# Designs tried in a protein design chat: VHH binders against Transcriptional regulatory protein CitT (citT). Part 25

Target 1, 230 residues: Transcriptional regulatory protein CitT (citT), of Halalkalibacterium halodurans (q9rc52)
Amino acid sequence: MTKLYKVLIIEDDFRVAQIQEQMVNDHPYFHVISTCRTGGEALDYLSEKAAALDLILLDVYIPDVKGLELLWAIREKFRDVDIMMVTAAKEVDTVQEALRGGIIDYLLKPVQKEVLHQRLDAYVQKRELFGERRQVSQEELDQLRQVQVRVQVGETPLPKGIDRLTLEKVVNALEEAETQGLTAMEGARLIGASRSTVRRYFEYLIHTKKAKAEVNYGDVGRPERRYFLC
Below, E stands for the ipSAE of ESMFold2; O stands for the ipSAE of OpenDDE; V2 stands for 0.75 times the mean of E and O plus 0.25 times the DockQ between their complexes.

## First folded at step 14 (VHH; framework vhh_gocatamig_d2)

Design r6 (from q5 with M60A D102S S104T; at its last look DockQ between E and O 0.19; V2 from the best seeds 0.00; counts 0 for: pae O 14.6 > 2, placed apart)
Fold by ESMFold2, look of step 14:
Structure r6 (fold): chain B 230 residues (1-230), chain A 120 residues (1-120)
Amino acid sequence: as target 1 above (230 residues)
Amino acid sequence: EVQLVESGGGLVQPGGSLTLSCAASGFTFSRYALAWYRQAPGKKRELVAGITSGGTTFYADSVKGRFTISRDNAKNSVYLQMNSLRAEDTAVYYCARFGPYSYTLDFDYWGQGTLVTVSS
């Protein structure tokens, strides 16, 4: 079995916590083991469970914490746990101070699943680089530095031919269809786009592992390709 | 068709207890967060408690320590155990669903509500 990385989320908003928990848990190698709503809860949790933890997703704006005080408190006592910032705080001084704190990444909210997964993949790559090696090459260090410095602002890059507004409509239509799914024809009707356009978006969702396709009979008894959210 | 049906409301004396339930149908229940909101006459609808798809619970300060939210994925149901009830808890209680992909932070389905009245 491959290593399953254990994640603590520190987030005070229930809805944001749900989104982050789902995004992390959708990754094949990561799992959320707990979510804390305050700095005090987080420090209490770490005092008991830090050894079981690989990664913290930390927001700057937590009700009982001023600035980056929680980051510094964690670094003082639990230096073996990696920290990724996921926050709306974008002030240059805050970002610079966090980077000096030795965080592995800084992601600006709202964070899309694809962006988070790319950064989690980079985290795994860095952990595997140091796995059984005694030392690393300069080229490997340079590659890791390039990955480590990147920060995306506000959304996932989309490939050419995929429009974000249309993609959101397609995802919403698939969500409403649940276990029934949609054909490209049904999707086209619902969204007001061509059948081929909707199929392009469905296939994009399949390639990004957000959807799947199956062959099912319709009312006519003729097999048809239907699309479902994963 | 997505449905959320609340039940368990009623009249109860101060200090009493009630259990609200919300039966869900028409969607993959285990992937969604569920929440209880309440609205008293003339007041804004307010969050009472929420539970993520992973089981993490959140509570309004006014009910913390008195109310417990839970979910049973096998029964597609979410519950609100309400203890030490007070007159201020009198309201219509609503079950709401929050999806795993809702980037707008909006609840996309609401039940019709169940009335809880706390009075002598």
Scores: ipSAE 0.405, ipTM 0.777, lowest interface PAE 2.4, mean pLDDT 82
Fold by OpenDDE, look of step 14:
Structure r6 (fold): chain B 230 residues (1-230), chain A 120 residues (1-120)
Amino acid sequence: as target 1 above (230 residues)
Amino acid sequence: EVQLVESGGGLVQPGGSLTLSCAASGFTFSRYALAWYRQAPGKKRELVAGITSGGTTFYADSVKGRFTISRDNAKNSVYLQMNSLRAEDTAVYYCARFGPYSYTLDFDYWGQGTLVTVSS
């Protein structure tokens, strides 16, 4: 029987927490045992149940917590519980501080299920490697380095010049177009943005493998790219 | 045009059951997560249940164990089976489509709603 790892989610947004809970529970080796919404609630819970807990999924943005104070509080009092950050916080200082706090991983929201599962698998590999062993070889340490803390992004962070709301509109427009696709000009008309702007978004979608382009003869005499969702 | 049309609402006694349906059109249904929201008189709209494109489900605490969300991609429909209904479940229920990003809980479309009244 494979060990079932017990997970605590600390997330103030109950919807996000539920999504994460389902993601975790869909993994064969993990189960969420509780969800906390505040730092106070989390610390109270840990004071009673930390010994039974393996992993915490922790968001930086907790209403009653300043910065990473909760992380440090947990590290101080409950050192045997592993912490994975799952957060929208992408500031370098925050990430660095979290790493100094001994987290095992840092995932940027939004997190894809597959990515989370990969990281959970990596966590299991690391845990199994240590096991109940008292000593490790250099070779084993070198292997551990491969499972080191990573900053992962579930979905590709939006580059400069790409707005989420606009991107959603663009995607929706492409979706509605279905097999007909859209030219940059058509997209511009639908979204109410410039052709160049829409093109930027289309190209971004291609870059992220969410869309494809075909060359079509649109305007009289000029080949134009028509974009489709993949 | 994206459309979501709810149906199945009505009057039911406490402890009763009801199944809501939402018919979707105007988009590739299988690519989107769907959700049910509800709004009671004088209260804010709240998430009741959601289902991802992959079939993962999630529920509000208040309805866990009583409600079940499901989808039929062939019919472009999402359903909410409601069991053990309570007076506090009385609300207008709305079907919603989530945005194109996986596991983002922002919706971009929803229907006109269907009224569910739980009363003796």
Scores: ipSAE 0.000, ipTM 0.214, lowest interface PAE 14.6, mean pLDDT 84
ESMFold2 (binder alone), look of step 14: mean pLDDT 80; pTM 0.805

Design r7 (from q2 with E102K; at its last look DockQ between E and O 0.02; V2 from the best seeds 0.00; counts 0 for: pae O 12.2 > 2, placed apart)
Fold by OpenDDE, look of step 14:
Structure r7 (fold): chain B 230 residues (1-230), chain A 119 residues (1-119)
Amino acid sequence: as target 1 above (230 residues)
Amino acid sequence: EVQLVESGGGLVQPGGSLTLSCAASGFTFSRYALAWYRQAPGKKRELVAGITSGGTTFYMDSVKGRFTISRDNAKNSVYLQMNSLRAEDTAVYYCARFGPYKSFDFDYWGQGTLVTVSS
């Protein structure tokens, strides 16, 4: 029998929580066991039921919490529960802090069902990789590295010239590049689009605080921008 | 059982100061946002000030600069320091805890304490 992963949703907006609950429950391996609206409620719940939980879907904007205090509180006391951020927060510093908090994923609202399911699948793969194994091989570690924290693009209105599917491809390419990043040229090659097109998407990601650029001056010639996911 | 008990209300002259206290019990105090509401005779209950678990505060416009909400987690208490009190501040003041999914943002209330500002 495939393990059913138990999910806690921490979300202030009831409508959003309901939508997310439905999305999660539609996944064959996941079930929402509870929804909390406040940090206090969440922590009280976890104090009793954390051992039964596998995954938390956590919003950054919780009314009774400042910043990511709830995340850190959970990390302090309930280390065995995995946390996926599902939030409208796009600020780089917030994302970085969340990563330092040991989240497994970061999804931007509004989240598409297909995207959420994809990320949940990735989560399962990671969990199964560890499984009952006591030791891991280099190959397994390499696979684990592929299951990294990702910033997913929600169903927000996109500006003219930015296509959602293309944007997803661009984001995926940047994700795969990890700390190496991508130049516009490299991105173009990977995605099969023009350099100018890819650059437009990269710049959009920077504008929306999902990516950053570094300028490399080391090579003889024109400075080249290398793009990274935040 | 969640309990909130207000104290500190009384009669004060215009321009005077008063500190309200709310003692909480029955829940992990440090993890919840708290708020002060007030209800004047013939008026609707209104939010006066709130404080998150992290210490972030918010105020209604009419009390900004005059009122200060604070909390002491060690004492499971929330306070409302009221300075420069005005006649229009006369009301029953209620302590409230932020709650789960309900029509209202706050789920538990105290019995209230009366503040009367009069010469």
Scores: ipSAE 0.006, ipTM 0.214, lowest interface PAE 12.2, mean pLDDT 84
Fold by ESMFold2, look of step 14:
Parts: structure tokens; C-alpha cells; sequence
Structure r7 (fold): chain B 230 residues (1-230), chain A 119 residues (1-119)
């Protein structure tokens, strides 16, 4: 079963930070636990809480930082935290240097939600392949390569029975419903799936802490569950 | 209907403190960023402080260390604690919601609350 991955965002712009936080938090397997606005703030946070983190989303252009200075500072002291670059920096030398630094991915701003989610899916697949293993076989290493290829062609690493396209439709429908929420019947009509399928996706989102349910007792009949994004 | 209602403004002496509150309704509060803007007579509205849906705070330089923005998702409220107030802080303060990421703009504003810092 896939855990809820903890994300640190390093970003100095309020609007970009909110957009990235929302996009990450919309992914059923990920949650932003903090956002740092400077290199110093980020290093201080990591000194205290690096063990609680899985992934950093890092911009190259941060106040108090020159070039890739922050990337190298993090790598010097916190080798176990995974880093994904999310940045406007597109110069070949910068990209090549970052890749040599052992980052897991490099995304150019502006980042679309679909692209970010595809790359987060790849991260989950990689983590699940290595998991709690102490060693790997050649077949398992070849399987890791196949996961990377599948993600590059848009395939999702989600649990069996959960399709990425349907999950995105479910999340978008809940987002559009805002404070109204949705019942499984309303979701089925909006998404074009069976009521039982939509319930499975809603309950999955609750299990991963991305949604909540409220029981509403109507004028007549059985209590109905309404689902809301957290 | 989305509503943002500010309160807590008033007259304060230099060096004093005020807490502004913004009560929100009509939307899933925990999913949105909130911000405080201010506008003095004859001047442009300016961003004072913002807080993301995840709780990360941002401040304009002149208020750093003096003002604190916070949110309480259980009460659907955002606050601005203003300390060490100066005459230059005199303005109407507005609460604003940052729209969903597909909008990229502040889409709802309160009516404002007046803060006057004067002897």
C-alpha cells in the first residue's frame, strides 16, 4: 500500500508556491508539509526535519543563492532526500550540472498539473520497486527501466483498480464542487462511471487523506455520504 | 456565495498593536490562499502579507518582523497581527482570496477595514 509522501517546496514567489502546493496536494499520494522561501531557510529546515521528508521541489532562482549552490549544499549534508528541480532555468549547462547532482527529475516552469502528476507517479513507482529491499536482481533493475519508459509514455503507477485518468476526473469533479461536495450518484453522473467505481475512488481518496466524507440526513430516506476534497 | 468580511480596524497610537480578522464563507477555505492588501488615500493597493493553503507566509519588506499573518481552517478565518504600528501603516486593509490555480488571480475581495495610526 502506497504511503503519503511528504514534500518540501523551495520557492520564493507566493503565487507559484500556492500553485505548486495545490498541484502536489491534489495528487492522492503526496502532501506538502512545508514551503521555504530562501536557501538559508531551507537548510535550517532540513537540519531539523530532513528525516521526515521524501521529496524536495527545488527552484534554481532563490534569494541568497547563486546558481546551483543550494542543490550542492543539500547534497553535501542530506544525501537521502530526493530532489526534483522545478525551475525556469533552461540553460544546457545548468540542466547538465543539476542532472549530475543526482536529481530525480528536471521540470521547466510553467509546469502543468498533468506533467507534474506524471512525474510524481514515476517517483512512486521507483520508490515501490526499491521499497524496503536490501538488494536487487538484474530483472528488478530492468523492471525499474520499464517503469521509467511507461511513465514517459503517460502510463500511471497507481494501485490496481485505480486508473489515473479516472482518478484525475474524480479529483477535478470534487474540486469543482467545492463546499457542495458530491455523492457517489452525482459523481457517477459527472464522471461517466458506475456508482460503485466512483465510490471506490472516493473512498481511496479518503484513505489517502485527500478527501473527507460527511453524512447528511435528508428529509426522506437513507443517509447519504457527501465527499469533499481536504 | 463567496464572502470575505474584515473586522478589527480602528485608531491606534504609533507603536501600538491591532489584530485584523477576515471571516470567510461559501468556499472550501482550506484549499485557498488568502492575503491582506492595503490602500492608503491616493496610493495603489499593495500586498501586505499572504498565506498559502498549506500555511506558508509571505510579507512585504516593510512589515517583516512586525506583522504576522495566520489562518484557522476550523474557523474559516485569516488574521493579521500588526505590531509596532507606524503612521505609514495607515490604510484600508482588504482580505483577498487567491483563485484556483487555473485562474492565477485574486478573485474575491472584502469591503475593507480602516486602520489609522495617529497620535
Amino acid sequence: as target 1 above (230 residues)
Amino acid sequence: EVQLVESGGGLVQPGGSLTLSCAASGFTFSRYALAWYRQAPGKKRELVAGITSGGTTFYMDSVKGRFTISRDNAKNSVYLQMNSLRAEDTAVYYCARFGPYKSFDFDYWGQGTLVTVSS
Scores: ipSAE 0.293, ipTM 0.712, lowest interface PAE 3.5, mean pLDDT 83
ESMFold2 (binder alone), look of step 14: mean pLDDT 81; pTM 0.812

Design r8 (from q5 with D102S Y103W; at its last look DockQ between E and O 0.05; V2 from the best seeds 0.00; counts 0 for: pae O 15.0 > 2, placed apart)
Fold by OpenDDE, look of step 14:
Structure r8 (fold): chain B 230 residues (1-230), chain A 120 residues (1-120)
Amino acid sequence: as target 1 above (230 residues)
Amino acid sequence: EVQLVESGGGLVQPGGSLTLSCAASGFTFSRYALAWYRQAPGKKRELVAGITSGGTTFYMDSVKGRFTISRDNAKNSVYLQMNSLRAEDTAVYYCARFGPYSWSLDFDYWGQGTLVTVSS
């Protein structure tokens, strides 16, 4: 019998919290126990109920919290509760700090139900793996790799030359590439578009702080940029 | 320096209305939740209403349907519209900013308070 995971949502925006609650509750293995609006409320709740909690969906932008102080407070006092970030915060420094805080995932708003459920499934897989096994293989560890930022395509108007559907495909390709990243050539092959087209999308993602590029000098030929999701 | 300054208190008859204002300064107003709390003579301070940075509101049960908290980020102000006032609403009303780890009675910054007296 699959365990029902208990979830706390920490979210200032009531509408967002409600939507997230519905999404979570629609998952067969998860149930939202409560929603908190402030850091103070969250910490008070956790002081009483942390032992019964499995997962926190945490927004960075909490009205009474400076930066990620709430995250760190939770990490210090309630180490057994897993934290998934669900937030509009896309600043690299924030993401990096959150990762250092031991989060299990980082999702950018707006979050689609399917994406959230996928990430929740992944969470369950990890929990079950560690719960039942004393040892893990390298292959399994490789599959369970690091916290990744899940990039969502916002509803903001896209600039000329950027198509939403194509952008989604590009993002998906980068997601699949994970830590390997993609060159413009590789992206072109995957998406079925020209190198120049894919590069435009990659650069747009960089501009919007959703992706980063590294230059590889060790490859045969001209140095080429490799693109990664942040 | 963080400052909160209340205004709008006064004497009002039962059933009357009053609007309190709180002017904030010294911090990024739009990023913080604000609250009104009150202290009646001989009683403990109690949270009356709060509003998050996103505009979500919450109220103590005794004021639900009568009081409305709102904010204007452009004016760095929070308001408390009080309708159908009762004698038991008589208190000093305080404006407060939520602290990082406090949301009930202990806020990180308070105003000086404004007296509301409901009497016939």
Scores: ipSAE 0.000, ipTM 0.200, lowest interface PAE 15.0, mean pLDDT 84
Fold by ESMFold2, look of step 14:
Structure r8 (fold): chain B 230 residues (1-230), chain A 120 residues (1-120)
Amino acid sequence: as target 1 above (230 residues)
Amino acid sequence: EVQLVESGGGLVQPGGSLTLSCAASGFTFSRYALAWYRQAPGKKRELVAGITSGGTTFYMDSVKGRFTISRDNAKNSVYLQMNSLRAEDTAVYYCARFGPYSWSLDFDYWGQGTLVTVSS
């Protein structure tokens, strides 16, 4: 079972926070453990919990924060936590200053789920490459460049029997079903795969805590599992 | 059919408390953010409090410290605990739903509202 990376979101608008929380939680390897609404809240949280975090998603436009002051405060005091900017701030000077701050990435809102997931995949690959290592070779640094290219096309490793393109189709089908959910048969019809294949993907999503199932007896006596994205 | 049904409104004296409830049905409740809005006579609806699907809470400045939003996913319900009520809190309170990926930032379903009157 793959490690769940722990994410802090710093975002003052709860609607945007909802979108980001859901996009992160939809990724099989990531989970949001907290969302902070102000710079003060974020620094207080980090003072208590920084060792429990892997990654921060940070907006530039936060109440009580001027410009990139929060980024610099985090970099000074909490050097082991990685930062990805997710923001509407598009001014070249702001972007350049943030990039010089050693952030993992800079994403402009609105961010598509697929794009965020590609960037999170690259982050996982980098973390796994450096996890136990104390030294690197030039070939390994060149591999990091190749990982970034492969992630742009969605080639991040998945468990045996789970194909990324099919997984995306299954997730999209569950999104379209919203409150009704899908049975394995309904999912099979929508994505053009066997019932067994679709059930395997639904169960994978349940295992990674990205979906749930409910039992409905309907008009017949046999239980019918319906799957929902969560 | 998506439904949001508010309850718990009523007449209360200044300084009093009320708990509003919003019972939801017809959708996967745990995936949606919920919010309470209010509308006083002659005014626009304003956001009072919101709660994400993950439980993160947000409040307008004038109610922070007095109101608490919460959710119970097992009961498909969202609540607004209102303490230290003031005359300015008098309004019809509405429950609203916000989707998991809505970059338009629009709420797509609203309840019928429940009236809260704060008067002595």
Scores: ipSAE 0.577, ipTM 0.856, lowest interface PAE 1.5, mean pLDDT 84
ESMFold2 (binder alone), look of step 14: mean pLDDT 80; pTM 0.808

## First folded at step 16 (VHH)

Design t1 (from r8 with M60A; framework vhh_gocatamig_d2; at its last look DockQ between E and O 0.02; V2 from the best seeds 0.00; counts 0 for: pae O 12.8 > 2, placed apart)
Fold by ESMFold2, look of step 16:
Structure t1 (fold): chain B 230 residues (1-230), chain A 120 residues (1-120)
Amino acid sequence: as target 1 above (230 residues)
Amino acid sequence: EVQLVESGGGLVQPGGSLTLSCAASGFTFSRYALAWYRQAPGKKRELVAGITSGGTTFYADSVKGRFTISRDNAKNSVYLQMNSLRAEDTAVYYCARFGPYSWSLDFDYWGQGTLVTVSS
């Protein structure tokens, strides 16, 4: 890890803050250095610490903020920090206004870790493309556009047959199992679903690189396929 | 297997102080957020304070400035320091854990609770 990017989260619900902190901290090149709960707290923090930050994860719905007023305040005073929106706000007018504000990305909650990591990867690639260069070529700018298109095309919201709430239950069960892992039968018991259903969710997590499977030969009977979070 | 065990409750006079503890076991403590909830007779269970795995703290308005949540990852414990206690703080206090990726926003495990009574 050559550079560790420093992240500020602005989020008023500690549960959502927990999810975002953990997803960011799981990325090898990113680390959350602070979380602010109000617009006032965020502006105070930035007044003292903006030079130490690379990226802000910003929610639209913050208790002392109307609309995108915090985004505009940050843009006015702290132009060197990049902003990624992570929010439930999905109205077209809001999204368009935020995009005109020069944000690097707009992510709708709930955000899967894989999606966030892909967008963080794109951010790193953009930062490295610009490095300490004084000028850029058209080819380099086209590389940036291709990276964004690839990330957009490659993001996977959720396929048919995968429900977000059930997926969360499956992930939590694997987290609780830690180094033991789970078989599809054990997962079925914990979640209250069929073995076939649980296997479908496990295989989806493997496909998206959030889980792995290993075959452990037991003392008796058939080989046992066990699933683990990555 | 997963355990959250609260302690430190009791009877205290108004204006007094108590420290609640929640000892956790059976999971990777450092990856979870933890919270204190309380339930007074005839009331719904309400959030008192929360702390993320990274140490960010959140408080209900009714306790802000009087209560302090903290965690000690080496001891797998979360604490609630309660100062300037009032009669309306009387409740059963529960420790709860919140998973690192739970977009359902549900707490998945709760302790049994410890009673705090503030009475003259």
Scores: ipSAE 0.622, ipTM 0.866, lowest interface PAE 1.3, mean pLDDT 85
Fold by OpenDDE, look of step 16:
Structure t1 (fold): chain B 230 residues (1-230), chain A 120 residues (1-120)
Amino acid sequence: as target 1 above (230 residues)
Amino acid sequence: EVQLVESGGGLVQPGGSLTLSCAASGFTFSRYALAWYRQAPGKKRELVAGITSGGTTFYADSVKGRFTISRDNAKNSVYLQMNSLRAEDTAVYYCARFGPYSWSLDFDYWGQGTLVTVSS
């Protein structure tokens, strides 16, 4: 009854692979079924097991592979397997070529567990949206835009409960609010999250000296904090 | 306004069964994943079970084989069938909605909770 997406990791550094494996396996929807260290090994594995595989985490820097040749080889023979790039390669041409190769996501190392899980969640949403359906509506296609390929850069770890992408969205909302600022309720409406969640992010921004709060006595009911970007 | 309202909690004997319900409103129910969480006294809130918009389910190890999460999109409801209940299942159970954005790790809305007490 529980569906697990099967993941293949292609990574020459076994330590990195192990860390990624742990991260993936900690997600309730995912399980790493194997790890390959070379392009040859990966292609051999896929030749036998591709039908059972859902997702590949692929590094650009594979010892026996030049550039994105492995990606294209996989796309040529195994089109039904989704590929997420997880790599230190940050060159624009590499990213663009990978996108042309039909990757579902591109993550720059180092990758935080939370970021990886967010992207895996996005992947699941995409997969389940299509499902066994033969047709999609415009609304559904619009929803797919939310799960579009993104380039994620590993940054300084955020505290637990603070998601980087959500944080960015919150910051953007505050920016747009300009001198008007936002209450937690207003933020919640804009972001599509609970007041408590948004408040957590606002307070984090205050803690990091990126935002400030003022008490607003003009609101109906209890005085409420209004948040502004510094 | 998004609302989640839990019901079905109560007192039950060990080994007994209970079904929790969560009624949702204020959003397109069929497009969202839902989950059940629980929080026992003095403990952290923990995930019990989840169900995606497509019907994929997942469970905490502690409840696998005993609990079943399901949804009825026509009724805008999510359910938690709890069988073989144990004393350690005693907690306030919360219904939660997964956020609308694929990049979110958090559930964005919660119900008020319903108390489940398993005691002889």
Scores: ipSAE 0.005, ipTM 0.215, lowest interface PAE 12.8, mean pLDDT 84
ESMFold2 (binder alone), look of step 16: mean pLDDT 81; pTM 0.810

Design t2 (from r8 with M60A S104T; framework vhh_gocatamig_d2; at its last look DockQ between E and O 0.01; V2 from the best seeds 0.00; counts 0 for: pae O 13.3 > 2, placed apart)
Fold by ESMFold2, look of step 16:
Structure t2 (fold): chain B 230 residues (1-230), chain A 120 residues (1-120)
Amino acid sequence: as target 1 above (230 residues)
Amino acid sequence: EVQLVESGGGLVQPGGSLTLSCAASGFTFSRYALAWYRQAPGKKRELVAGITSGGTTFYADSVKGRFTISRDNAKNSVYLQMNSLRAEDTAVYYCARFGPYSWTLDFDYWGQGTLVTVSS
């Protein structure tokens, strides 16, 4: 199945952290593993866990560091982790310096979920183009540029047996159900798909930590699984 | 429909402990961040502690090491364990909800508050 990418967020305001955590966790192939509040905390975390991470979402405005000093500290010690800037810092000199640091993207706050997801899609495609390869051709490098354009149109890889359009319908149905949740039968009625199809999508969302299930008993005590977004 | 109900406030001596609870209803609790704010008379309301939907905790410097925020998504509740209480902790404590995508950074629902009095 497709890799689940592990994300570290570096952000000192819990409200902004909440927004970023939710946007990342709503993506089918990404999951936030940790959030750090300061540059020191981030460097300590990376000293133990950098090999387990794929991507950092980094703000410029972090306590205990000035400007892009944290970016450079990470680049000095942890070359294998990718960095995407998500920040209010919009000064041209700051953006140019960050780009010279080999970041994969620079996003200005406020960031819409759809925009972040498009950029995460580009990241996935880039990683998969380099997957098992030891060399690349010019045509493959040109394909990488085309992936970035295609991802802005909104296609991402999903595991076999999971269709993007159906997944979107399932997620929307769970969002509309809010605290009530849905059984597989209720989801099937709402989406117009078989019960087994809807259950497969619900279980995929549970496996990727985007949903949870609870067992509720009816009047006669026979349990039913009810699914909720996390 | 949306409700946040604080409980557990009361009178406590300096150095004592108290646990505040906030029971939530009417929304998908697991998708929201929750926070405790406090307001002493004549003072601005200030953040005490916050917890994201994913469980990441944040604390004001004045309470770090003494207070612990936690959440129980199965019970739709958020808690504030308050240890080593001081006179300056005397305030009305409010539970507040923060939406998953609100870039205005505003809290959209607040409880009525519970009074904590730390007597000297």
Scores: ipSAE 0.578, ipTM 0.851, lowest interface PAE 1.5, mean pLDDT 84
Fold by OpenDDE, look of step 16:
Structure t2 (fold): chain B 230 residues (1-230), chain A 120 residues (1-120)
Amino acid sequence: as target 1 above (230 residues)
Amino acid sequence: EVQLVESGGGLVQPGGSLTLSCAASGFTFSRYALAWYRQAPGKKRELVAGITSGGTTFYADSVKGRFTISRDNAKNSVYLQMNSLRAEDTAVYYCARFGPYSWTLDFDYWGQGTLVTVSS
C-alpha cells in the first residue's frame, strides 16, 4: 500500500493556503494535516506534531518572521521533516540560503497544480528510495553532496488543452531547432506527441507572441508551416 | 547473476491493449524498486513507469491513465499493462532495477527489451 504523506502548509495568506491545500489533497499520496499562518504558530504546531509530519510547504514571507529565520528554526529543532519552499521570493541570496537550509525543492509562485504534483511525485520517489535502502556507499554519500534541488518558476494558468510540462518540451524543442525551426511533424517526433497536439502548442506560442510561423515550400509534398521561437 | 527478461511485446492496433512482463532473477526481488523504460528510434530512453518495493507507483505524464505498473513478488515479476495504445507508444520497452544509490533515480540493471509496435 502506498504511504500517505502528511503535509503542513505555512502560509499567511489563507486564500493561497486553501488553493495549495486543494492542490496537495488532490494528489493521491498526500494530505494536508494543518495550515499555519505565522512562524509562532508553525513552531508551536511542530513542537507537538512534527513526528507525524513528512513535508512542509513553506513561504518565505511570514508576518512574524524575518527572512528565512523560520526555516532555520525548523531545521534546528525538527530535522526529520522535509521542506519545500513555495514562495514569491525570487532573490538569489534567498534561494541560496534556503538551499543551505536543506530544502528539497523551491517553487516560485504562482504554482500550477500540475507542476506541484510533479514535484510531489519526485519527492515520493526519493523518499521511497531512501526507505528501501539500509546502507550507504561512498558513492552514494558523494551524491548527497550534490543535493538536487529544483527551482521552478510558476506560470499563469494555461488554457485548456495546454499542459505546462508539454509546453516546456515544445519550447525546448524549438530552442534546440534555433533558426531551423520545426514543423508540427518534426515537433511531434521530437517530443513524442501527435502532430495535432504539437501544432496546438505551436499555435499557442504564436498566440502568446513567443513563436512565429513561416510557410515552408521546401518540404517534400504539401507546403507546411515551420515554427520558430521569437 | 542479476537478470531481467522482458516479454509480451508485439504488434497491436491503435487503441489496443498489451501486457508486458519482466521476469527477474539473481537478487531479492522484493527489496528492489523496478521500472519500465522505453526507447523509440532516434529518441532517448525515457521512463514510463516505476514501482517501489513498497508498491508505490509513478508514471510518465504521457502514459498516466493508460498504463499500469504492478509487481508480483511471489513470481519475481513486474508487469506493465498498457491500454489505449497509440502510435507514439511504439518503442522497445525495457525492464530496469533501481541501483544501490537512493539519491539518484539510476538503474543498475536492464533487460534486453521487448518491442512494442502500435500500428494500424
Scores: ipSAE 0.000, ipTM 0.205, lowest interface PAE 13.3, mean pLDDT 85
ESMFold2 (binder alone), look of step 16: mean pLDDT 81; pTM 0.809

